# Designs tried in a protein design chat: VH-VL binders against Autophagy-related protein 27 (ATG27). Part 27

Target 1, 150 residues: Autophagy-related protein 27 (ATG27), of Vanderwaltozyma polyspora (a7tfh9r21to170)
Amino acid sequence: LKCANNRVLRKYHIDKHSAKKSVARDTPPSKTTEKWYVNPCEEHPADDIYDGCDKSDDICGIVMVDLPVFNKDPFVIKRIEATDMASFTATEESNALVLRYTGISWGQNMVAANIRYFCDKNSNEDEITSSIWANNDISIIIKGPSGCKK
Key: E = the ipSAE of ESMFold2; O = the ipSAE of OpenDDE; V2 = 0.75 times the mean of E and O plus 0.25 times the DockQ between their complexes.

## First folded at step 17 (VH-VL; framework fv_navenibart)

Design e6 (from x2 with light chain V33L A34N; at its last fold request DockQ between E and O 0.74; V2 from the best seeds 0.00; counts 0 for: pae O 5.9 > 2)
Fold by OpenDDE, look of step 17:
Structure e6 (fold): chain C 150 residues (1-150), chain A 121 residues (1-121), chain B 107 residues (1-107)
Amino acid sequence: as target 1 above (150 residues)
Amino acid sequence: QVQLVQSGAEVKKPGSSVKVSCKASGYTFTDYWMNWVRQAPGQGLEWIGIIYPGDSDTRYNAKFQGRVTITVDKSTTTAYMELSSLRSEDTAVYFCARLEFEGWYEAFDIWGQGTTVTVSS
Amino acid sequence: DIQMTQSPSSLSASVGDRVTITCKASQSIRSYLNWYQQKPGKAPKFLIYAASSLQSGVPDRFSGSGSGTDFTLTISSLQPEDFATYFCQQYYSYPYTFGQGTKLEIK
């Protein structure tokens, strides 16, 4: 997205930051690693992205499964991508900046994503504090400077 | 009801300057980027620059860098394009055009009627 | 700068004809392409955005397709009011650039 062109996004520091998170979970008999990269604004070039993600992705989610019992390398079972093929809306709520993506590619399926930015003036980095699936929609919460108005 | 109304035709000599105005109405002026585009006789369209009236953030086509100045007057919801050091090649119809933006798409959805600028000795 | 090349520069057709205009970008512009219609003495009219999305109010006989570098505008059944010049425009990066135009004339 050209965030500067968006009437809502241009008001926030979202054009200066990206968010990245990797979470490992025990999922017996496997271990699951969930990786998220969120960089909505093209004004902020993608720098440290996960393998399998494209620099052009506003949102990239990767779910990797490791099966230690079989001594196999982890493999990707799920990839979520929000690109220019998706629809987008940005809205201001009372305490959050909300980005909504629809038509996100998830394999052969399309899903939606809601990204809620909360301002943290005491942080220089965006932190993904939550990533939850609900009814084939992903909800991501980010705390950091991106949620703060300029 | 949304419309852009531009100033009248101009006849200028080489080396002089021209300032074209574009009066916007029917929408929140400060929420939409305003573009300037020109079209030489029988030719295609050429983008000149863009300005966001809300904060006067401005971007120019490098071809015109140094000769063009785009400004706005929020109180009158009017955008301006001033082109200096005019040349015969600057003879064209100049358009202002609002930029509509949603998601990943941008478009010049509303256009002024055009202002003919003729540069001749 | 991204160069936009339209083909053909002009064509003649009859009412009811299927017409196709092509636009080629010098580099990938993804789907960041618009189509405009311009009639003599008038400003361009916005038709299609994001390569294939029809602007509200535009007849559905108009359609756009393509991504990357190759794009097409199609008029399924030409109407008398469709004779005009058509322009493609990329907004992938500054500066915005237009194709040279395609003049659609009555045969």
Scores: ipSAE 0.455, ipTM 0.836, lowest interface PAE 1.3, mean pLDDT 92
Fold by ESMFold2, fold request of step 18:
Structure e6 (fold): chain C 150 residues (1-150), chain A 121 residues (1-121), chain B 107 residues (1-107)
Amino acid sequence: as target 1 above (150 residues)
Amino acid sequence: QVQLVQSGAEVKKPGSSVKVSCKASGYTFTDYWMNWVRQAPGQGLEWIGIIYPGDSDTRYNAKFQGRVTITVDKSTTTAYMELSSLRSEDTAVYFCARLEFEGWYEAFDIWGQGTTVTVSS
Amino acid sequence: DIQMTQSPSSLSASVGDRVTITCKASQSIRSYLNWYQQKPGKAPKFLIYAASSLQSGVPDRFSGSGSGTDFTLTISSLQPEDFATYFCQQYYSYPYTFGQGTKLEIK
């Protein structure tokens, strides 16, 4: 996204940051790892992206399964990427900057994603504090400097 | 309702300057980028520059080599384009145009009627 | 700068004909392309955005296609009010650039 040109996004520090999260869970006999990457603005270059994500992704979600007892390589079971092929709107809620992506292709499905940014002036970096992928809906909450107005 | 109304035709001598105005109405002036585009007789369209009236962020086509100044007056919802050191090649119709900007989409959705500027000796 | 080249420069056609105008970009612009219609003495009128999406109020006989470097504007059944000059315009990067235009004359 050209965030400096967007009349809503240009009011926020969102063009200076990205956010990443990796969470591992025991799912015996396997281990499941979920990775999220959010970098909506072209003004902030992609730097340290996960394997399987593209530099042009605004949102990348990857779920991998590992079977360590069987000494097998981890494999991806879910992957989604939001790019300029999706529709996008930015809005302001009372205490959040909201980025809404719709029409994200995932196989034969269309997925929607809502990314909510809350301002945290005490932090130097954005943190993904919630990430939920249920059916065709993705909800991500980010706290940090990006949600703060300029 | 949404309308851009430009100032009248001008005849100028080489080396002088021209300042064209563009009065906006029917929308929130400070929320949309305003562009200037010109069209020489019998020729295509050439983008001159753009301004965001909300904070005066301004960008120019390098082809005009610092000869152009784009400004706004928020109190009158009017955009201005001033072109200096005029040459006969600057004879053209000058348009203002509003940029619709949504997500990845951008387009000149509303245009002024055009202002004819003639540069001759 | 991204150069936009249209073909043909002019075209004569009859009412009811199917007309195709092409636009070629000097580098990939993905689908970041608009089409405009301009009648003599008038400002351009916005027709198509994102290479293929019709602006509200544009007749269904207009369509656009293409991505990357090669784009087309098609009028499926030409009407008398369609005589005009047509321009493509890229918005991939500054400076915004236009094709040189295709003049459509109705016989």
Scores: ipSAE 0.387, ipTM 0.784, lowest interface PAE 3.1, mean pLDDT 89
ESMFold2, look of step 17: ipSAE 0.298; ipTM 0.757
ESMFold2 (binder alone), look of step 17: mean pLDDT 92; pTM 0.930
ESMFold2, fold request of step 18: ipSAE 0.309, 0.366; ipTM 0.757, 0.776
ESMFold2 (binder alone), fold request of step 18: mean pLDDT 91, 92, 92; pTM 0.925, 0.928, 0.926
OpenDDE, fold request of step 18: ipSAE 0.015, 0.013, 0.016; ipTM 0.668, 0.661, 0.659

## First folded at step 18 (VH-VL; framework fv_navenibart)

Design f1 (from e6 with heavy chain Y52W, light chain A50K; at its last look DockQ between E and O 0.85; V2 from the best seeds 0.00; counts 0 for: pae E 3.2 > 2)
Fold by ESMFold2, look of step 18:
Structure f1 (fold): chain C 150 residues (1-150), chain A 121 residues (1-121), chain B 107 residues (1-107)
Amino acid sequence: as target 1 above (150 residues)
Amino acid sequence: QVQLVQSGAEVKKPGSSVKVSCKASGYTFTDYWMNWVRQAPGQGLEWIGIIWPGDSDTRYNAKFQGRVTITVDKSTTTAYMELSSLRSEDTAVYFCARLEFEGWYEAFDIWGQGTTVTVSS
Amino acid sequence: DIQMTQSPSSLSASVGDRVTITCKASQSIRSYLNWYQQKPGKAPKFLIYKASSLQSGVPDRFSGSGSGTDFTLTISSLQPEDFATYFCQQYYSYPYTFGQGTKLEIK
């Protein structure tokens, strides 16, 4: 995204940061690992991304399953990449900057992603504090400088 | 109704300056980029520069370096383009154009009617 | 600067013909390409955005395609009102640049 040109995004420090997080969930008999990378703005070149993500991704999500009881290597069950082929809107809520991506392809499925940025003026970095699935939609909460107005 | 209405035609001598106005109506002036584009007779279109009316963030085509100034007056919802040190090669129709944006899409969706500037000795 | 080169520079065609106009960028601009129509003495009219998406109110005989460096505008069945000059325009990076234009003349 050219965030400096966007009427909503240009008000925010979002063009200077990216965020990533790896989180594990217990899903017996398996264990699930989710890796998330969020870098919406073209003005901030990608760095330090997970294997399997592309540097041109606005959002990259990799979901892996580990079946330790069966001595199987971990395998990818879901890979989500939001790029310029998706649809995008940015809105302001009373306490958050909200980015919505729709039309993200995952095989034959369509995925939507909602990214909510909350301002944390005391932090120098964006932190992914939540990632929650509902059907084919992913909701991600990021706290840090990106949600703060310039 | 969204529209851009430009000032009238100008005839200028080489070495002088011209200031073209572009009055916007029908939309929130400070929510869209405003551009200037020119077209010499029988020629293609040449982008001059862009301004964000909300804070006057301005970017220019380097070909006009030092000769062009783009400004806005928010109280009259009017954009201005001033070109100095005029040459005969600056004879053109000058357009203002609003930049529409959405996600990865940007386009000049609303254009002014054009202002003919003729530079002759 | 990203140079945009259109082909052909001019074209004569009859009503009902299918016409194709091409636009080549000097480097990849992905799909960040617009098409405009301009009639003599008028401001350009916006037709197609993001290489292939038709602006509301534009007749469906117009279509666009391409990505990277090579793009096309197609008019599937030429009408008399389609006599005009057509420009491509890249918005990948500043300065925004236009093709030199393709003048479409009706025989």
Scores: ipSAE 0.400, ipTM 0.789, lowest interface PAE 3.2, mean pLDDT 89
Fold by OpenDDE, look of step 18:
Structure f1 (fold): chain C 150 residues (1-150), chain A 121 residues (1-121), chain B 107 residues (1-107)
Amino acid sequence: as target 1 above (150 residues)
Amino acid sequence: QVQLVQSGAEVKKPGSSVKVSCKASGYTFTDYWMNWVRQAPGQGLEWIGIIWPGDSDTRYNAKFQGRVTITVDKSTTTAYMELSSLRSEDTAVYFCARLEFEGWYEAFDIWGQGTTVTVSS
Amino acid sequence: DIQMTQSPSSLSASVGDRVTITCKASQSIRSYLNWYQQKPGKAPKFLIYKASSLQSGVPDRFSGSGSGTDFTLTISSLQPEDFATYFCQQYYSYPYTFGQGTKLEIK
């Protein structure tokens, strides 16, 4: 997104930051790794993204499963990528900046993603505090400077 | 009704300056980019520059850098385009155009009626 | 700057005809392309955005397709009011640039 062109996003520091999260969990007999990369604004070019993601992605979510028992490489079981092919809206709610992506392709399915930014003036980095799947919709909560108004 | 109304036709001599106005109404003036686009006779469209009326953030086509100044008057919801050091090649119809934005969609959805600027000796 | 090249520059067609206009970008612009219609003495009219999305109020006989560098505007069944000049426009990067236009004339 060209955040400066958006009447809502241009009011926030979202054009200066990106957020990343990688969580690995034991899921016997496998290991599951969930990775999220969120960088909505083109004004902040991506410099460090996960394998399987593109720099053009506003949102990239990857779920990888490793089955050590089979001595095979980890494989991706879920991937979402929000690009210009999706629809987008930005809204200001009472205590959050909300970015909504719709029409994100996931196989033959279409999913939506809601990113809620909460302002944390005491932090220099955006932190993904939550990433939840519900009915094929993704809810991501980010706390950090991006949610703060300029 | 959303509309842009531009000032009248101008006839200028080479080396002079012209300032075209664009009065916006029917929408929140400070919430939309305002653009200037020109069209020489029988030619295509050429983007000149863009301004955010809210804070006067302005960007220009490098082709016109140094000769063009885009400004706004928020109190009158009017945008201005001033072009100096006029040349015969500057003869064109000049349009103001509002930029609508929704996600990855950006388009000139509302246009002024155009202002003919003729540069001749 | 990104160059936009339309083809053809002009064409003649009859009412009821299917018409296709092509727009090619000098580099990938993803889907950041609009189409406009312009009639003589008037400002351009916004038709299609994001390569294939029809602007509200535009007849569905108009359609757009393409991504990357190659784009097309199609009028499925030409109507009398459709004779005009059509322009593509990229908004992938500044400066915004337009195609040279395609003049659609009545045969």
Scores: ipSAE 0.554, ipTM 0.857, lowest interface PAE 1.3, mean pLDDT 92
ESMFold2 (binder alone), look of step 18: mean pLDDT 92; pTM 0.936

Design f2 (from e6 with heavy chain Y105T, light chain A50K; at its last look DockQ between E and O 0.84; V2 from the best seeds 0.00; counts 0 for: pae E 3.2 > 2)
Fold by ESMFold2, look of step 18:
Structure f2 (fold): chain C 150 residues (1-150), chain A 121 residues (1-121), chain B 107 residues (1-107)
Amino acid sequence: as target 1 above (150 residues)
Amino acid sequence: QVQLVQSGAEVKKPGSSVKVSCKASGYTFTDYWMNWVRQAPGQGLEWIGIIYPGDSDTRYNAKFQGRVTITVDKSTTTAYMELSSLRSEDTAVYFCARLEFEGWTEAFDIWGQGTTVTVSS
Amino acid sequence: DIQMTQSPSSLSASVGDRVTITCKASQSIRSYLNWYQQKPGKAPKFLIYKASSLQSGVPDRFSGSGSGTDFTLTISSLQPEDFATYFCQQYYSYPYTFGQGTKLEIK
């Protein structure tokens, strides 16, 4: 996205940051790892991204399953990539900057993503604090400088 | 209705300046980028620069940097383009154009009628 | 600057003909390309955004395709009002640049 040109996004520090989260859960007999990368603005170069993510991704989500009891390498069960092939809107809710991506391909399915940014002036970096699936929608909450107005 | 109405034709001598106006109506002036584009006889379209009327954020084609000034007057919803040190090569029709911006799409969706600027001795 | 080159520069056709106009970018612009129609003495009219999406109110006989460096505008069945000059325009990076135009004339 050219965030400086967007009427809503240009009011926010979103063009200076990205956010990453990796969560591992031990759920016998398997172990799952969920990795999320959010970098909506072209003005912020994509660096230090997870393997399997593309530098052009606004959103990249990778869910891997590890089955060590079966002596198998981890494998990807979900890969979600929001790029310029998706539809996009930005809105302001009461206390959040909301980015909505629709038309994201996941296998044979279409996925939507809702990214909510909350301002945290006490942090130098964005933190993904929630990543929750509801139906075919992924909802991600980010706290940090990106949600703060200029 | 959304429209852009430009000032009338100008005849100028080399070395002088011209200031073209573009009056916007029918939409929220401060919500959309305004562009200037010119078309010389027998040539294609050439982008001059862009301004965001909401905060006057302005960007120029490097070809015109130093000779062009783009401004807005929010109270009259009018954009201006001033080109100085005119040369005969600046003879062209000058258009203002509104930029529609949505997600990954950007397009000049509304154009002014054009202002002919002729530079001759 | 990204140079946009159109082919052909001029084309003669009859009402009902299928017409194809091409536009080539000097480097990849992904799909960040628009098409405009311009009649003599008039401002350009916006037709197609993001290479292939029709602007509201544009007849569906117009279509666009392509990505990267090679793009095509197609008019499936020419109408009398379609005789004009057509321009492609990239918005991948500043400065925005236009093709030199393709003049579509009646045969």
Scores: ipSAE 0.367, ipTM 0.781, lowest interface PAE 3.2, mean pLDDT 89
Fold by OpenDDE, look of step 18:
Structure f2 (fold): chain C 150 residues (1-150), chain A 121 residues (1-121), chain B 107 residues (1-107)
Amino acid sequence: as target 1 above (150 residues)
Amino acid sequence: QVQLVQSGAEVKKPGSSVKVSCKASGYTFTDYWMNWVRQAPGQGLEWIGIIYPGDSDTRYNAKFQGRVTITVDKSTTTAYMELSSLRSEDTAVYFCARLEFEGWTEAFDIWGQGTTVTVSS
Amino acid sequence: DIQMTQSPSSLSASVGDRVTITCKASQSIRSYLNWYQQKPGKAPKFLIYKASSLQSGVPDRFSGSGSGTDFTLTISSLQPEDFATYFCQQYYSYPYTFGQGTKLEIK
């Protein structure tokens, strides 16, 4: 997105930051790694993204499964990418900046993503505090400077 | 009704300056980028620059950098394009155009009627 | 700057004809392409955005396709009011750039 061209986004520091999260969980007999990269604004070019993601992605979600019992490399079982092909809206809600992406392809399904930004003036980095799947929609919560108004 | 109304035709000498106005109405002036585009006779369209009236954030085509100044008057919801050091090659119809945006989509959805600027000795 | 090249520069056709205009970008612009129609003495009219989305109020005989570097505008059945000059325009990056135009004339 060209965040400067959005009446809502241009009011926030979202054009200066990106958020990343990588969480590994034991999922016997496997290990599951969930990776998220969120960088809505092209004004902040991506410089360090996860393998399998594109620098042009506003959102990239990857779920990898490692099956040690098979002595194989981890493989991707889920990939979500929000690109210019999706629909987008930005709204200001009570104490939150909300980005909604719709029409995101995931296999044969279409999913939506809601990113809620909460302002944290005490942090210089965006932190993904939550990533939840519900009803084929992904909800991501980010706390940090991006949620703060300029 | 959303509309852009531009100032009248101008005849200028080389080396002089011209300032074209674009009066916006029917929408919130400060919420939409305003563009300037010109078209030489029988030629294509050339983007000059863009301004966000809300904070006067302005970007120019490098081709015109140093010669063009785009400004706005929020009180009158009017955008201006001033081009200095005029040359014969600057003879064209100058359009203002509002930028509509939704998500990744950007388009010039509303145009002024155009202002003919003729540069001749 | 991204160069936009249209083809043909001009063409003649008859009412009822199917017409296709091509626009090529010097580099990938993804789907960030618009099409405009311009009649003599008038400002351009917005027709298609994001390569293939029809602007509200535009007849469905107009359609757009393409991504990356190659794009097409198609008029399925020409009407008398469709004779005009058509321009493609990229908004992938500044500066915004237009094709040189395609003049559609009546045969």
Scores: ipSAE 0.620, ipTM 0.876, lowest interface PAE 1.0, mean pLDDT 93
ESMFold2 (binder alone), look of step 18: mean pLDDT 92; pTM 0.933

Design f3 (from e6 with heavy chain F101H, light chain A50K; at its last look DockQ between E and O 0.84; V2 from the best seeds 0.00; counts 0 for: pae E 3.1 > 2)
Fold by ESMFold2, look of step 18:
Structure f3 (fold): chain C 150 residues (1-150), chain A 121 residues (1-121), chain B 107 residues (1-107)
Amino acid sequence: as target 1 above (150 residues)
Amino acid sequence: QVQLVQSGAEVKKPGSSVKVSCKASGYTFTDYWMNWVRQAPGQGLEWIGIIYPGDSDTRYNAKFQGRVTITVDKSTTTAYMELSSLRSEDTAVYFCARLEHEGWYEAFDIWGQGTTVTVSS
Amino acid sequence: DIQMTQSPSSLSASVGDRVTITCKASQSIRSYLNWYQQKPGKAPKFLIYKASSLQSGVPDRFSGSGSGTDFTLTISSLQPEDFATYFCQQYYSYPYTFGQGTKLEIK
């Protein structure tokens, strides 16, 4: 996205940061790892992204599973990428900057993503504090400087 | 309803300056970038620069950097483009154009009627 | 700067003809390309955004396609009001640049 040209996004420090998070969950008999990368603004070039993500992704999510008893490398069961093929809207809620992506393809499925940014003036970095699936939609909460107005 | 109305034709001498105005109406002036584009006789279109009226963030085509100044007056919802050190090559129709932006697209969706600037001795 | 090259520079066609105009970028601009129509003495009129999406009120005989460096504007059945000059424009990066134009004339 050209965030400087968006009348909502240009009011925020979102053009200077990205966020990523890797989280593991026990899902017996397997272990599930989710990797998330969020970088909405092309003014901030992609840096150190996860293997399997593209540098042009606004959002990249990779879900991997391993079976510990087999001692094999994890394999990917979901890969979603929000790019300029998706639809996008930015809005302001009373305490959050909200980015909504729709029309994200995953195989034959359609995924929507809601990214909520909350301002944390005490941090120099954006942190993904929540990543929750509801049906095939993903909700991500980010706290950090990007949610703060310029 | 959405409309951009430009100032009238100008005849100028080489070395002088011209200031073209563009009055916007029918929309929230401070929410849309305003562009300036010119077209020499029988030629294509050339982008001059852009301004965001909400905060006066301004960017220029490097070809015109140093000779062009783009400004706005929010109280009259009017954009201005001033081009100095005029040459005969600057003879053109000058357009203002609003930038529509949504998601990943940008387009000049509303144009002024054009202002003819003629530079001759 | 990204150079936009249109082909042909001019062409003659009859009402009812199918017309294709091409636009080539000097580097990939993905799908960040617009098309405009301009009649003599008038400002350009916005037709197509993001390579293939029609602006509201544009007849569906107009269509756009392409990505990367090669783009096409097609008019499926020419009408008398379609005789004009057509410009492509990239918005991938500043400065925004236009093709040199394609003049579509009545045969």
Scores: ipSAE 0.402, ipTM 0.791, lowest interface PAE 3.1, mean pLDDT 90
Fold by OpenDDE, look of step 18:
Structure f3 (fold): chain C 150 residues (1-150), chain A 121 residues (1-121), chain B 107 residues (1-107)
Amino acid sequence: as target 1 above (150 residues)
Amino acid sequence: QVQLVQSGAEVKKPGSSVKVSCKASGYTFTDYWMNWVRQAPGQGLEWIGIIYPGDSDTRYNAKFQGRVTITVDKSTTTAYMELSSLRSEDTAVYFCARLEHEGWYEAFDIWGQGTTVTVSS
Amino acid sequence: DIQMTQSPSSLSASVGDRVTITCKASQSIRSYLNWYQQKPGKAPKFLIYKASSLQSGVPDRFSGSGSGTDFTLTISSLQPEDFATYFCQQYYSYPYTFGQGTKLEIK
């Protein structure tokens, strides 16, 4: 997205930041790693993204499973990508900047995503505090400077 | 009704300047980018520049950099395009056009009726 | 700058015909492409955005397709009011650029 061209997004510092999260957890007999990359604004080109993601992605979610028992490399079981083919709306709510995507690719399926930005003036980095799947919809919460108005 | 109404035709000599106006009505002027586009006789469309009336953020086609100035008057909801050092090649119909955007598209959805600028000695 | 090349520059067709106009970008513009219709002495009219989305109020005989570098505008059944010049336009990056136009004339 050209955030500067969006009458809502241009009001926020979202054009200067991206958010990343990688969480690994034991899921016996495997290990599961969930990776999220969120970078809605083209003004902030991606320079360090996860393998399997494109720098053009506004949202990239990857779930990897490692099965040590088989002594094989981890494999991707789930990939979520929001690109220019998705629909997008940005709205200002009482305490958050909300980005809504529809038509996000998930294999052969299309899902929706809601990204809620909360302002944290004390941080210079965006933090993904939550990533939840509910009814094939993705809910991502980000706290950091992107949610703050200029 | 959303509309853009431009100033009348201009006849100018080479080396002079022209300032075309575009009066916007029917929408919140400060919420939409305003573009200038020109079309030489029998030719295609050429983008000149864009301005956001809300904060006067302005971007120009490098082809016109140094010769074009785009401004707005929020009190009258009017956009202006001034082109200096006019050449015969600047003879064209000049359009203002509002930029609509929603998500992943940007389009010139509302256009002025056009202003003919003729540069001749 | 991104160059937009339309094909053909002009074509003649009859009412009821299926017409296809192509637009090629010098580099990938993803789906950041619009189509406009212009009649003589008038401003361009917005038809299609995001390569394939029809603007509200535009007849559904108009359709767009393509992504990357190759795009097409199709009129499934040409009507008398459709004879005009059509332009593609990219908004992938500044400066915005247009195709040279395709003049659709009555045969």
Scores: ipSAE 0.134, ipTM 0.769, lowest interface PAE 2.2, mean pLDDT 91
ESMFold2 (binder alone), look of step 18: mean pLDDT 92; pTM 0.933

